# VHH binders against q6dbn1, part 29

Target 1, 243 residues: q6dbn1
Amino acid sequence: MRCISCREEYLPRNAGTCKECYVEAGETEEELKREIDDLKAKVAFLRLSSSLDHGTSSTSRSFTDVVLIASEDNAGSPPIPAHKSVLVSRSPVFKAMLENEMEESLSGTIKISDVSYDALRTFVYYLYTAEACLDEQMACDLLVMSEKYQVKHLKSYCERFLVTKLSPDNSLMTYAFAHQHNAKHVLDAALSQIVENMDKLTKREEYMELVEKDPRLIVEIYEAYLSKQVNTAAGGTSTSKTS
Short names: E, the ipSAE of ESMFold2; O, the ipSAE of OpenDDE; V2, 0.75 times the mean of E and O plus 0.25 times the DockQ between their complexes.

## First folded at step 18 (VHH; framework vhh_ozoralizumab_d1)

Design M5 (at its last look DockQ between E and O 0.91; V2 from the best seeds 0.76)
Fold by ESMFold2, look of step 18:
Formats: C-alpha cells, structure tokens, sequence
Structure M5 (fold): chain B 243 residues (1-243), chain A 124 residues (1-124)
C-alpha cells in the first residue's frame, strides 16, 4: 500500500500515510506550535502596559501626548488618549496631520466626525495591538476608517471578515459598499456571488432601489454577468485549424 | 485629508432665498450620494435633501419640497442647495454629508463624511 504523501509503500494503517510521514507531520505541527508560542511571547513583550486602555475606565498616566474625540451627533464622548508616535507609524494620514505643524499637532486634539465612540476606541486599540473584536457593523465602520486613515493592515483584516459573512441576501449591498470604499477583495467576492445567484437577486427590493438611484453599479454587474456567459459559450466553440 | 466645506449661509428675511455650496475634497465625490441635513437649535438632525451619484435622482421631505433644489457638479466636486421662499422654521445649521451603503443595516442611513455646517437664520 502506498502513502498518499510520499508515495512510498508501507504496511496498512488507517491514517492513509506511512509511519515516517505520520511522524514527520507530527513533528512539523509541534515546530509550528512552538513558533506560534514564540510569536505570542514577542507580541506580549511589545504590548504596552495596561496604560494602553483608551476606554472610559480610569488608567494610569502613560505619557500620552494626543487625544482623539468622536464627534458624533451626540456630543460628550470621552477623549481617547494616544501616542502621536504610534498614530504616525501606523497611518500616513496621521503622519501628515501631526508632523506638519497643523492644528491637531499643536492642540494635541484630533476630532473625528461621523464615527461612534465604540468604533473609534476599537480603531485606536487596533493601532496598538493589531486586534479587534468584530461584528458585521464594526467591520464596516473600521473598513471605512481604515480607508480614510490608510491603515492597510486593518482594511485587509476587515475585508477578510466581511468575506466570511457574505451570503446571497447581503451580496448586492456588500458589493455596493465595497465599490464605494475601494475594497477590492470584498468587491470581487461579492460580485462572484451576485453573478452566480442572479435569478434570485433581480427580485429583491434593494436591486430595484439601485436601478433607480445608482444604475452604474447595475450596469457593471450585468457586464460581468454577460462576460461570464459569453466566455462559457466561447469555451464551447472549436476551430479545425491544424499545423 | 477628506473635507466637506459648506458656504453661503447667513441672515435672510422670510420669503427670501439663499444658495448653499459644499466643496468636497480628499475622496471620490462621484461615488457618493450626497445629502443636505440640518439641525435647528435644540433639535436633532433632519434630512432635507438627497441627490444620487450622477444627479439623476433627487428626493425631498414635504417640509421643503418645491422650495429647495439640490444639485451637484461632479467635475467641480461641489454640491449645491438652492433655498427659496424661506421660512423662520428653516433656521438651522446646514450640513452636507456623503451617504454610505451598508450591507447589514440598510434601514439606517450612514454618512461617512459630514461638513462643519453653515448657519442659516431666517428672521424679520
């Protein structure tokens, strides 16, 4: 009997791999576990102390030199203390804002409009830790912020999350959202799902709303659909030319 | 930096007219439906006009329909609101805003960007 992995013959085993490949796979898994643990330890070392907590809770002074304020419709959100050096290193937009002697650099206050306190707090926490607790709404909020502040790492993270949440029911509006925010990975995934479920999607209310309000998106979807149908038909066409 | 800058507000007599402008920069203006919203003293935000990305669709609440006209010039990245037959109840800070699509809360209108506003006062 032949091992699936190395194609060498071996005595019967239920694993479908020979004893040598089974042992090597186990050793590779253990090496990867050690590498993961080492990386976790490095992250823990690099993480700043509990003074990185930017929520409403009281924290020790940690030499922060800037505050961010969510300027929602409801005033009075708590300020979120941060370090200019962290903001600048994570975002070219904050770098330009804070290094050019602009109002924000001199005042030590950054006001961000049309963002909730929870979204801003989560965004800042991500800049420090590369971690965020996402749900569907938070992923959209953070994707918009990541585009605005050019935080590519966060944008990719939000895109991967949104792709895992794609369904036929949300694919059309997810496409529109991704198109608006230049989220290409999400855009391509949503378009593929739209094209493969076209018969169901053209019956939905949001489809009719887009036809009325933003027909350019509908045209792009149909062009992609027709291109796929033409490519399928062209793939069945043959020629008799011989060299 | 993304900016929406409103202008054209001021004090005007009842029955008068004003034209508001909103200059947009730092984002792709033509990808956004644009809105005018207003906030009267002591009140919440009230939607007053909507215009689609290419300008072909507009919508108004009954309170301003026939008196206000929204328009846009995508070549100049500028949004406009022509306000005619102004009434004292039109007194508010007027904001332009860029509307966002959202896949999980379609009943709620999200705005990715909003300006600082321009004050319109309608009084005798």
Amino acid sequence: as target 1 above (243 residues)
Amino acid sequence: EVQLVESGGGLVQPGGSLRLSCAASGYTFSKYAMYWVRQAPGKGLEWVSEISQDGSYTKYPDSVKGRFTISRDNAKNTLYLQMNSLRPEDTAVYYCAAGSYRPFSPAKQYFDYRGQGTLVTVSS
Scores: ipSAE 0.605, ipTM 0.839, lowest interface PAE 1.1, mean pLDDT 83
Fold by OpenDDE, look of step 18:
Structure M5 (fold): chain B 243 residues (1-243), chain A 124 residues (1-124)
Amino acid sequence: as target 1 above (243 residues)
Amino acid sequence: EVQLVESGGGLVQPGGSLRLSCAASGYTFSKYAMYWVRQAPGKGLEWVSEISQDGSYTKYPDSVKGRFTISRDNAKNTLYLQMNSLRPEDTAVYYCAAGSYRPFSPAKQYFDYRGQGTLVTVSS
């Protein structure tokens, strides 16, 4: 029989497609499913919470009504204009800040401490578009901001990016960073990387630094390492009995 | 909301003592190394003390070593700075800051959170 997809001859045991095409189709299906899920998540994130429940028809006037200011040591970062409605919709923290008639709500100015202008700009842009151009540093900055302002979609976005940048060389510090900011996906990935490379990583300066300054992390790493070793040892004993 | 609120600043004479406090909220205090930093008028931010998450490790620059003592109470989410033998050059706004790990920028100290600061003035 000829494969419907590749038109190559295949053994009739396969339901109209060759094994290779079937596998490829499966992989494509899974990729598409992921993409659909991601798009759904993006759409959900970008939906403005219909203020329908509170009767104040804040007419989405195209006019910004709040500015965010990056407060770094350098006095003079330009304000970033935004809409309260967008901020409130995207962040429970901003919602809380702006609904409680705090100074920020009244003044129309939100000061963001310990963030660069670029990071803040990128953060605000993401709140509007669900898109960001990330490098490693920006991903870290935005992850921190996402945690601070409880923007889950952004946090996940940053975590996915950081996982792709994970290497043995940065795994220890990535683990520490992830641990600090409750970045579970990054933490798990980093921990896996560490455990696989423990012999090399224990000789690194970063390891010694953690031993000195944050020994709890080292304990967690070793717990994971030992767990893996035990499991591997248990699996090896089961295969030897069947020979 | 994450907040760091410094207190205990004020006017003191040379040779005097002050104790600063920083109340932390809105994040897991015990996951962060904590720092005191200061900014004198017309000068940049200066690091003055470091304490690890569990308080077992502390570090000071030579400028304050032997005079300042950093401590923390994780149960109270509070950071302290005991300042003794104060000098006019110690005059600054003092900030409490939560240290951050950065996997891709090891040479730079990052703070995820920093307070609004408390003014310490040492003058006769």
Scores: ipSAE 0.813, ipTM 0.927, lowest interface PAE 0.5, mean pLDDT 89
ESMFold2 (binder alone), look of step 18: mean pLDDT 80; pTM 0.798

## First folded at step 19 (VHH; framework vhh_ozoralizumab_d1)

Design N1 (at its last look DockQ between E and O 0.73; V2 from the best seeds 0.00; counts 0 for: SAP .68 > .668)
Fold by OpenDDE, look of step 19:
Structure N1 (fold): chain B 243 residues (1-243), chain A 124 residues (1-124)
Amino acid sequence: as target 1 above (243 residues)
Amino acid sequence: EVQLVESGGGLVQPGGSLRLSCAASGYTFSKYAMYWVRQAPGKGLEWVSEISQDGSYTKYPDSVKGRFTISRDNAKNTLYLQMNSLRPEDTAVYYCAAGSYRPFNPAKLRFDYRGQGTLVTVSS
């Protein structure tokens, strides 16, 4: 029989498509499903809470009504203008800050401590667009901000990016970082890398630092390592009995 | 909302003692190394003390070593700084700060959270 997709001859055991085309189609379907889910999540994130009667099409370019200021040791970062309505819709923390009669709500100024101007700008941009240009450092900075301000969509975005940047060399510190900021996906991925490279990583300076400063993380790493070793040993014994 | 609230600052004579406290809320206190930092008038931020998550590790700069003691109570989400043998040069605003791991720039001390500070004045 000829495959409907590739027109190659295949064994009659397959209904209409060859095994290769069937597998490829399945992979494509899964990829599309992921993309659709991501788009849905983005759309959901960008939806302004319906309580903003945006029904009147004619309302002119809503003037910004709040500014965010990056407060680093360097005096003089320019303010970043924003809309309270956008901030409130994207972050429960901003909602809480701006709905109360706190100084931030009254002054129209929000000071963000221990963040660079670039990170803050990128953060605010993301709240409007659900997009960000990330490098490793920016991803970390935004992840921290996402956790602090409970922007779940951004946190997931940063986690996905950081997972792609994982290597044995950065795995220990990434694990510690992920653990601190409750970045579960990054944590799991980093832990996997660590366990696979334990022989090399235990000789690193970063490892010794964690042993000294945060031994709980080391215990967790070893628990995972041992678990993997036990499972591997158990799987090896089952294959030997069938021969 | 994350809050770090420092207390215990005040005016003290040279050779005197103060105990600073920092009450933390809104985050998992035990997941962070904690720091005391200070800023004197016209100067930059200076690291004063470090304590690990479980309190098993502490570190001090030479400027305060032997005089200052950092401690923490994770059950109470509170950080402490015992300051003895205070000197005029210790005059500063003291801040409590939660340290952050940085996978790609480990050399720079970064904080996720920092309090508003408490003023310590050492003067005769």
Scores: ipSAE 0.780, ipTM 0.913, lowest interface PAE 0.5, mean pLDDT 88
Fold by ESMFold2, look of step 19:
Structure N1 (fold): chain B 243 residues (1-243), chain A 124 residues (1-124)
Amino acid sequence: as target 1 above (243 residues)
Amino acid sequence: EVQLVESGGGLVQPGGSLRLSCAASGYTFSKYAMYWVRQAPGKGLEWVSEISQDGSYTKYPDSVKGRFTISRDNAKNTLYLQMNSLRPEDTAVYYCAAGSYRPFNPAKLRFDYRGQGTLVTVSS
C-alpha cells in the first residue's frame, strides 16, 4: 500500500499514512500544543486589572500617568513613561506600591536603583508586549528584575532562554546565579551539567573562588553528586521480595 | 520589597573615624557577597571594600587598605564599614551593594541591589 502523504510504500496497519509520516505528524502535534500553551500564558499575562482606572490625569499625546527612572550616575537617563494600570496588572509589587498611596503613587515617579536604562526599557516593553529581545546579559538582568517585581511570566521567559545558553563552561556561575534568584529550572539544568563534568570543573579557577567565597554551594553540588552515585549503585541490584 | 539602608555618615575631621552600617531586608542576605562603594561629588563609583557571604574573605583597594575594615553579621542582616584615619579625599556618598554572580561575563562586577547612600564629609 502507498502512503497518501509521502507516496512511499508501506505495510498496512494504519491504512493511508505510513509510519514515518505518522510519527512526523505526532511530533508536529506536540510542538503545536506547546505553542498553544505559550500563547495562552501570554494572553493571560497581557490582560488588564480594573484597579487604578479612575483618577488618571491626562498626559498630552499618550495618557501616561507615571514615569520610571533608572537610577545611576549617568546624566540624561530619560524617563520611561508608563501606565499605572499596566504596571499593577503585571506586578504585585507595583500594585502594592501604587495602590497604597506611597511616595511613588503621589509623585508619579518610580526610581529603580542599580539598573541600566536599556534593561529598564526592555523590562517595561515586556510588561506591555510579553516580548523582549534577549542576549545572555539582558536575560540575567531581566530575571533579577522579574524576581524583584514578581513578574512570573518574564522570569519563566528568561529561564527558558538561559537554559538554551547553558554549557559546561558557564555551568558553575549559572548555578550560583540561579541559586541567588530561586530560578529552579535553570538551577536544576546547571546542576546536572556540573555533576556530569565534575572532574573537569573542580579544577577551574571559578570553582576554587566559590570554595573560598561561598562554600555552601559547593556542599550542595557534592551532595547531588553523591546522591547520583548512590542511585547508580542501587539501580544495578535485583532483590527478591517474596517471603 | 528589597531594601538596603545605610547609616552612620556625617561630618568628621581629618584623622577621625566613622562606622557605617547597612541594614538589609527583602532578600536572603547570606547568599550575597557584600560591597561598599562610594561616589565623590561629580565622580563615578569607586569600589572600597568586599566581603564574602560568610565573612571569611575580605578585599580592599590600596587607597583604603589598612584604614577601612568591612564586616557583616548574617544573624542581624547587617553590613558594617569601620573607617579610620579619614582623609579629605574619602569625602563621598557611601553605598552598600549586593554582588551578583553573573555567568556570561563573570569578571565584570555587577550589583543586584544598592542602597540610597549615606554622606561622609571629611573636613576641618
Scores: ipSAE 0.557, ipTM 0.816, lowest interface PAE 1.3, mean pLDDT 83
ESMFold2 (binder alone), look of step 19: mean pLDDT 84; pTM 0.851

Design N2 (at its last look DockQ between E and O 0.82; V2 from the best seeds 0.71)
Fold by ESMFold2, look of step 19:
Structure N2 (fold): chain B 243 residues (1-243), chain A 124 residues (1-124)
Amino acid sequence: as target 1 above (243 residues)
Amino acid sequence: EVQLVESGGGLVQPGGSLRLSCAASGYTFSKYAMYWVRQAPGKGLEWVSEISQDGSYTKYPDSVKGRFTISRDNAKNTLYLQMNSLRPEDTAVYYCAAGSYRPFSPTKLRFDYRGQGTLVTVSS
C-alpha cells in the first residue's frame, strides 16, 4: 500500500497515510498550537487598556492629553479622550500632526468632520486594542478613516470584511467605493463579481448613473471584461484542439 | 492632509454676483463628484449644486437653477460656483464637499470631505 501524501509504502493498519507522515503532521500541529498560545500570551501582555469607558473618559487618572471631537452634522458630540503617544504610535498622520506643533498639538483638541461619533469611537478603540466590531456601514466608515490616518492593518481588516459581504447586487457600488479609496483587495473581488454578472448589471439604475456621471469607471470595467473574454477564448480554443 | 478651502465670500447687494472657489488638496480630486452645500442661520444644510467627476454632468435645485453655475478645473484641483442674481435668502455659509460612493446605501448622499465654509451675505 502506498501513502497518499509521501507515496512511501505503509502497513495496512494505517489507512491511507504512512506512520511517518501521520506522526509528522501531528508534531507540526502541536508545534503550531504552542506558537499560537505563546503569541496569545505576548498579545495579552502588550494589550493597552482603553480610555473610552463610559463616565471616566474625562478623568485625569487615565493620563489622557488630547481629545477627539466628531463633527458629522452637529456640535455636541462627547469628546473622546486619548493619549498622544498612542495616536502617534499607530498613525503616521497623527505623528506628523502632533509632532509639528500644529494647532491640534497646542490646543489638545482634534476636530474631525464628517464622521459619526460611533465611527470615531470605534476607530480610537481599534488604536488601543486592535479590535473593531464591524457591520457593513462601520466597515466602510473605518476603511475611509484608516486610509486617511494610514492605519494599514485596520484597512486590511475592513477590506476582508467587505469581501465577505460582497454580492452581485452591491458589486458595482462596492467597486466604485474601492476604486475611490484604493482598496485593491475589495476592488479585485468586486470586479470579478461584475464581470461574471455583466448582462444583469448593465440594466441596473446605478450602472446608468455611472455611465452618465463617472464613465471612467465604466471604461475600466469593460477593459477588464474584454481582457477576460480574450483570455477565456484563447484557453477554450486550446482546449478544443485536445482530442 | 486633506484640505478643502473655500474663498470668495463676502457682502453683496441683492441682484449682485459672486464667484466662490474651493481649492482641494491631499486626495485625488478627479475621483470625486463635488458639491456646494449651504447653511443659512438657524437652518440645516441645503444642497446647492452637484458636478460629476469629469465636469460633464451638473445638477441644481429649482431655488438656484438658472442663477448659479458650478464648474471644476481638475488640472488645478479647484471647484467653482458662479452666483448671479443673488437674493437675501441666498445668505448662508457655503461649503464645498467631496461625494462618497457607498455600497450599502447607494441612494444616500455621503461626503468624505467638506470644507470650513465661506460666508455669503446678501443685503442692502
Scores: ipSAE 0.575, ipTM 0.824, lowest interface PAE 1.2, mean pLDDT 82
Fold by OpenDDE, look of step 19:
Structure N2 (fold): chain B 243 residues (1-243), chain A 124 residues (1-124)
Amino acid sequence: as target 1 above (243 residues)
Amino acid sequence: EVQLVESGGGLVQPGGSLRLSCAASGYTFSKYAMYWVRQAPGKGLEWVSEISQDGSYTKYPDSVKGRFTISRDNAKNTLYLQMNSLRPEDTAVYYCAAGSYRPFSPTKLRFDYRGQGTLVTVSS
């Protein structure tokens, strides 16, 4: 029989498509499903709460009613204009800050401590667009901000990016970072890398630092490592009995 | 909302003692190394003390070593700084700060959270 997709001859065991085309189609379907889910999530994130009758046009820098200021030791970062309505819709923390009669709500100025101007600008931009240009450092900075201000969509975005940047060399510190900021996906991925490379990583300075400063993390790592070893040993014994 | 609220600052004579406290809320206190930092008038931020998450590790700069003691109570979400043998040069605003791991910038001390500070004045 000829495959409907590739027109190659395939064994009659497959209904209409060859095994290769069927597998490719399945992979494509899964990829499309992921993309659709991501788009849906983005659209949901960008939806302004219906209570603000103000159409998509309110995203213009015109008629801003709040400014964010990066407060680093360096005096003089320019203020970043924003709309309270956007901030409130994207962050429960900003909602809480701005709905109360706190100084921030009255002054129209929000001071963000321990963040660079670039990170803050990128953060605010993301709240409007659900897009950000990330490098490793920016991803970390935004992840921290996302956790602090409870912007779940941004946190997930940063986690996905950081997972792609994982290597044995950065896995220990990434694990510690992820653990601190409740970045579950990054944490799991980093832990996997650590466990696979335990022989090398235990010799690193970062490892010794964690042993000294945060031994709880080391215990967690070893628990995961042991669990993997036990499972591997159990799986090996089942295959030997069937021969 | 994350809050760090320092207390215990005030005016003290040279050779005197103060105990600072920092009450933390709005985040998991035990997941962070905690720091005391200070800023004197016209000077930059200076690191004063470090304590690990479980309190098993502490570190001090030479400027305060032997005089200052950092401690924490994770059950109470509180950080402490016992300051003894205070000197005029210790005059500063003291801040409580939560330290952050930075996978790609290990050399820079970064804080995720920092309080508003408490003023310590050492003067005769």
Scores: ipSAE 0.778, ipTM 0.912, lowest interface PAE 0.6, mean pLDDT 88
ESMFold2 (binder alone), look of step 19: mean pLDDT 82; pTM 0.825

Design N3 (at its last read DockQ between E and O 0.88; V2 from the best seeds 0.77)
Fold by ESMFold2, look of step 19:
Structure N3 (fold): chain B 243 residues (1-243), chain A 124 residues (1-124)
Amino acid sequence: as target 1 above (243 residues)
Amino acid sequence: EVQLVESGGGLVQPGGSLRLSCAASGYTFSKYAMYWVRQAPGKGLEWVSEISQDGSYTKYPDSVKGRFTISRDNAKNTLYLQMNSLRPEDTAVYYCAAGSYRPFNPQKLYFDYRGQGTLVTVSS
């Protein structure tokens, strides 16, 4: 009997589908389930709060009611118009700023230092669409912004991207970055790379720099390394003597 | 809300001293190497000092070495810059900034946070 998916002959145990095509269908099903979960998370992220529901006329003069301004380096930083309702719905930090602060609410201007115009524009676009084009630099910029403004959906998206770019070569600095910004998934993945490659990594210049400038990170790495070795040893009953 | 608020700027004579403070809030201060950077009128940003997370490592460019001292108090979330033997060329807006680790261009200096600055004017 031929498999209906790949048209190869198969044993009759699998109801018209060979074992390999059956396994591939299961893997595709898991990929679709992940896509559905991602879409559900996007829908939840894009919802506005009920207090921000608008039934306004299209002739209103206040379509946007706030502007964001990137970095005050005297750069040509065009203002980015936005809606307070969107900012508040996506970010608890903007909610607290705009509900409890008279300066930003009264002026209609939010100044954001140490961010490029491109990063701010991409961040605002994400608040409206749940989409962003990432490269390595933008993912770091947006992760920092997502942590600062508590935009968890974007932070998770940036974290997944950074994990796909993780390698032993960048693991120390990825760990340090994730530690600074409480990016736990990136932190855990980077730590695993570090402890698995400890012998090579301790010879690198960035390791020596961390020892000199930020030894607490080194202590954390060693504690995790030793805990991994202790837990492995505690699970065994072997004697380690070599005499 | 992340805030870095500089204070202690003002007008001072050449040869005088000034102490800048930077009050930090809204983030874990002790996780960041801290920097002082300055911008003279019509010029770009210039690095002035660096201090490591626990305060044990400091670094200065030759232009200020021996005259400026950076320090931090992690219990008070405060960064300091003691400036002695001030010169007219030290006139600038001084900013405190929090240094960022970056995994792909680690030698480039990035700041996650920077204050609004305090003006230091050195003139007779």
Scores: ipSAE 0.647, ipTM 0.856, lowest interface PAE 0.9, mean pLDDT 83
Fold by OpenDDE, last read:
Structure N3 (fold): chain B 243 residues (1-243), chain A 124 residues (1-124)
Amino acid sequence: as target 1 above (243 residues)
Amino acid sequence: EVQLVESGGGLVQPGGSLRLSCAASGYTFSKYAMYWVRQAPGKGLEWVSEISQDGSYTKYPDSVKGRFTISRDNAKNTLYLQMNSLRPEDTAVYYCAAGSYRPFNPQKLYFDYRGQGTLVTVSS
C-alpha cells in the first residue's frame, strides 16, 4: 500500500500511513497542541478582567493612569505610564496595592525597587502584549519580577526561555536561581543537567561556592543524583534476568 | 507584598556603636543570602556585609572587617548588623538586601529586594 502522506510503499499493517509518517504526524499533533495551549494561555492572560461585577455598588473607582518608576540608585529614570486597570488585571499584587488606597494608588506613582528601567519597561510591555524580547539577563530580571508581582504567565514565559539557555556550565547557578525563585521547570531541567554532569561539575568553582554558602542545595543535588543511580541500578538488574 | 524595613539608624559619635535591624516580609527569607549595603553622600552603593541562608557563612569588606557583625534570625525573618567602633566614614544610608543567584554573569551582585534604608550618621 502507498502511504497517504509520503506516497511511499509501506507494509499493509499500518492504517494508511507508513510508520515514519505516523510518527511525524504524532509529533506535529503534539506540537500543535502545545501551541494551542500556549495561545489559550496568552489569550487568558490578555483578557482584561472586566470586573463588571454588576452586583456590588462599590464605586468602581475608575482606575486612572499610573506611572511606574524604576528606583535605581540613579534618581533620573523616566516614568513608565500604565493603566491601573491593566496592572490590576495582570497582577494580584498590583491589585492589592491599588485597591488598598495606598500611597501608590493616591499618587498615581508606583516605585519599583531594584529593577532597571529597561527591565521595568519590558515588564510593563509584557503586561500589555504578553510578549518580550529576552536575553539571559532580561529573562532573569523578569522572572524575579514575575514572582514578586505574581504574574504567572510571565514566569512561565521566562522559565521556558531559561531552559533553552541551560548548559552544563551554567547549570549549578541556574539551579540555585531556580530554587530561590521556585521556578520548577527550570529547577528540574537544571537538576537533570547537573546529575548528568556531576563528575565535571564537582570540580567547578561554582560548586565549591555553593558548598560553602548554601550546602542545602548541594544536599538536594546529591539526593537527586543518588536517586538516579539507584533507579539505574534497579533497571539494569531487570534486563539481566531476561537473558 | 515584599517588604524590607530597616531600623536602628541614628546619630552616633565616633567610636560609638549601633545595631541595625531589617524586618523582612512577603517572601521566603531563608532562601536568600542577605546583605547590608550602604550609600554615603555623593558615593555609590558599597557592599558592607554578607550572610548565607543559614548564617554559617559571613563575609565583610576590609573597610568594616572586625568592626561590623552581620547576623540573622530566620524564625523572625530579621537581619541584623552590629556596628562597633564607628567612624565618620561609616556615615551612610544603610540598606538590607536579599541576594539573588544569577546563572549569568555570576561575578555581579544582584539583589531581588532591598529596603528603603536607615540613615547612620557618625559625627562629633
Scores: ipSAE 0.862, ipTM 0.953, lowest interface PAE 0.5, mean pLDDT 90
ESMFold2 (binder alone), look of step 19: mean pLDDT 82; pTM 0.825
OpenDDE, look of step 19: ipSAE 0.835; ipTM 0.938
ESMFold2, look of step 20: ipSAE 0.630; ipTM 0.847
ESMFold2 (binder alone), look of step 20: mean pLDDT 82; pTM 0.831
OpenDDE, look of step 20: ipSAE 0.834; ipTM 0.937
ESMFold2, fold request of step 22: ipSAE 0.616, 0.597, 0.609; ipTM 0.841, 0.837, 0.822
ESMFold2 (binder alone), fold request of step 22: mean pLDDT 82, 82, 82; pTM 0.829, 0.828, 0.833
OpenDDE, fold request of step 22: ipSAE 0.860, 0.859, 0.859; ipTM 0.953, 0.953, 0.952
ESMFold2, last read: ipSAE 0.614, 0.605, 0.590; ipTM 0.839, 0.839, 0.824
ESMFold2 (binder alone), last read: mean pLDDT 82, 82, 82; pTM 0.828, 0.832, 0.830
OpenDDE, last read: ipSAE 0.861, 0.859; ipTM 0.952, 0.951

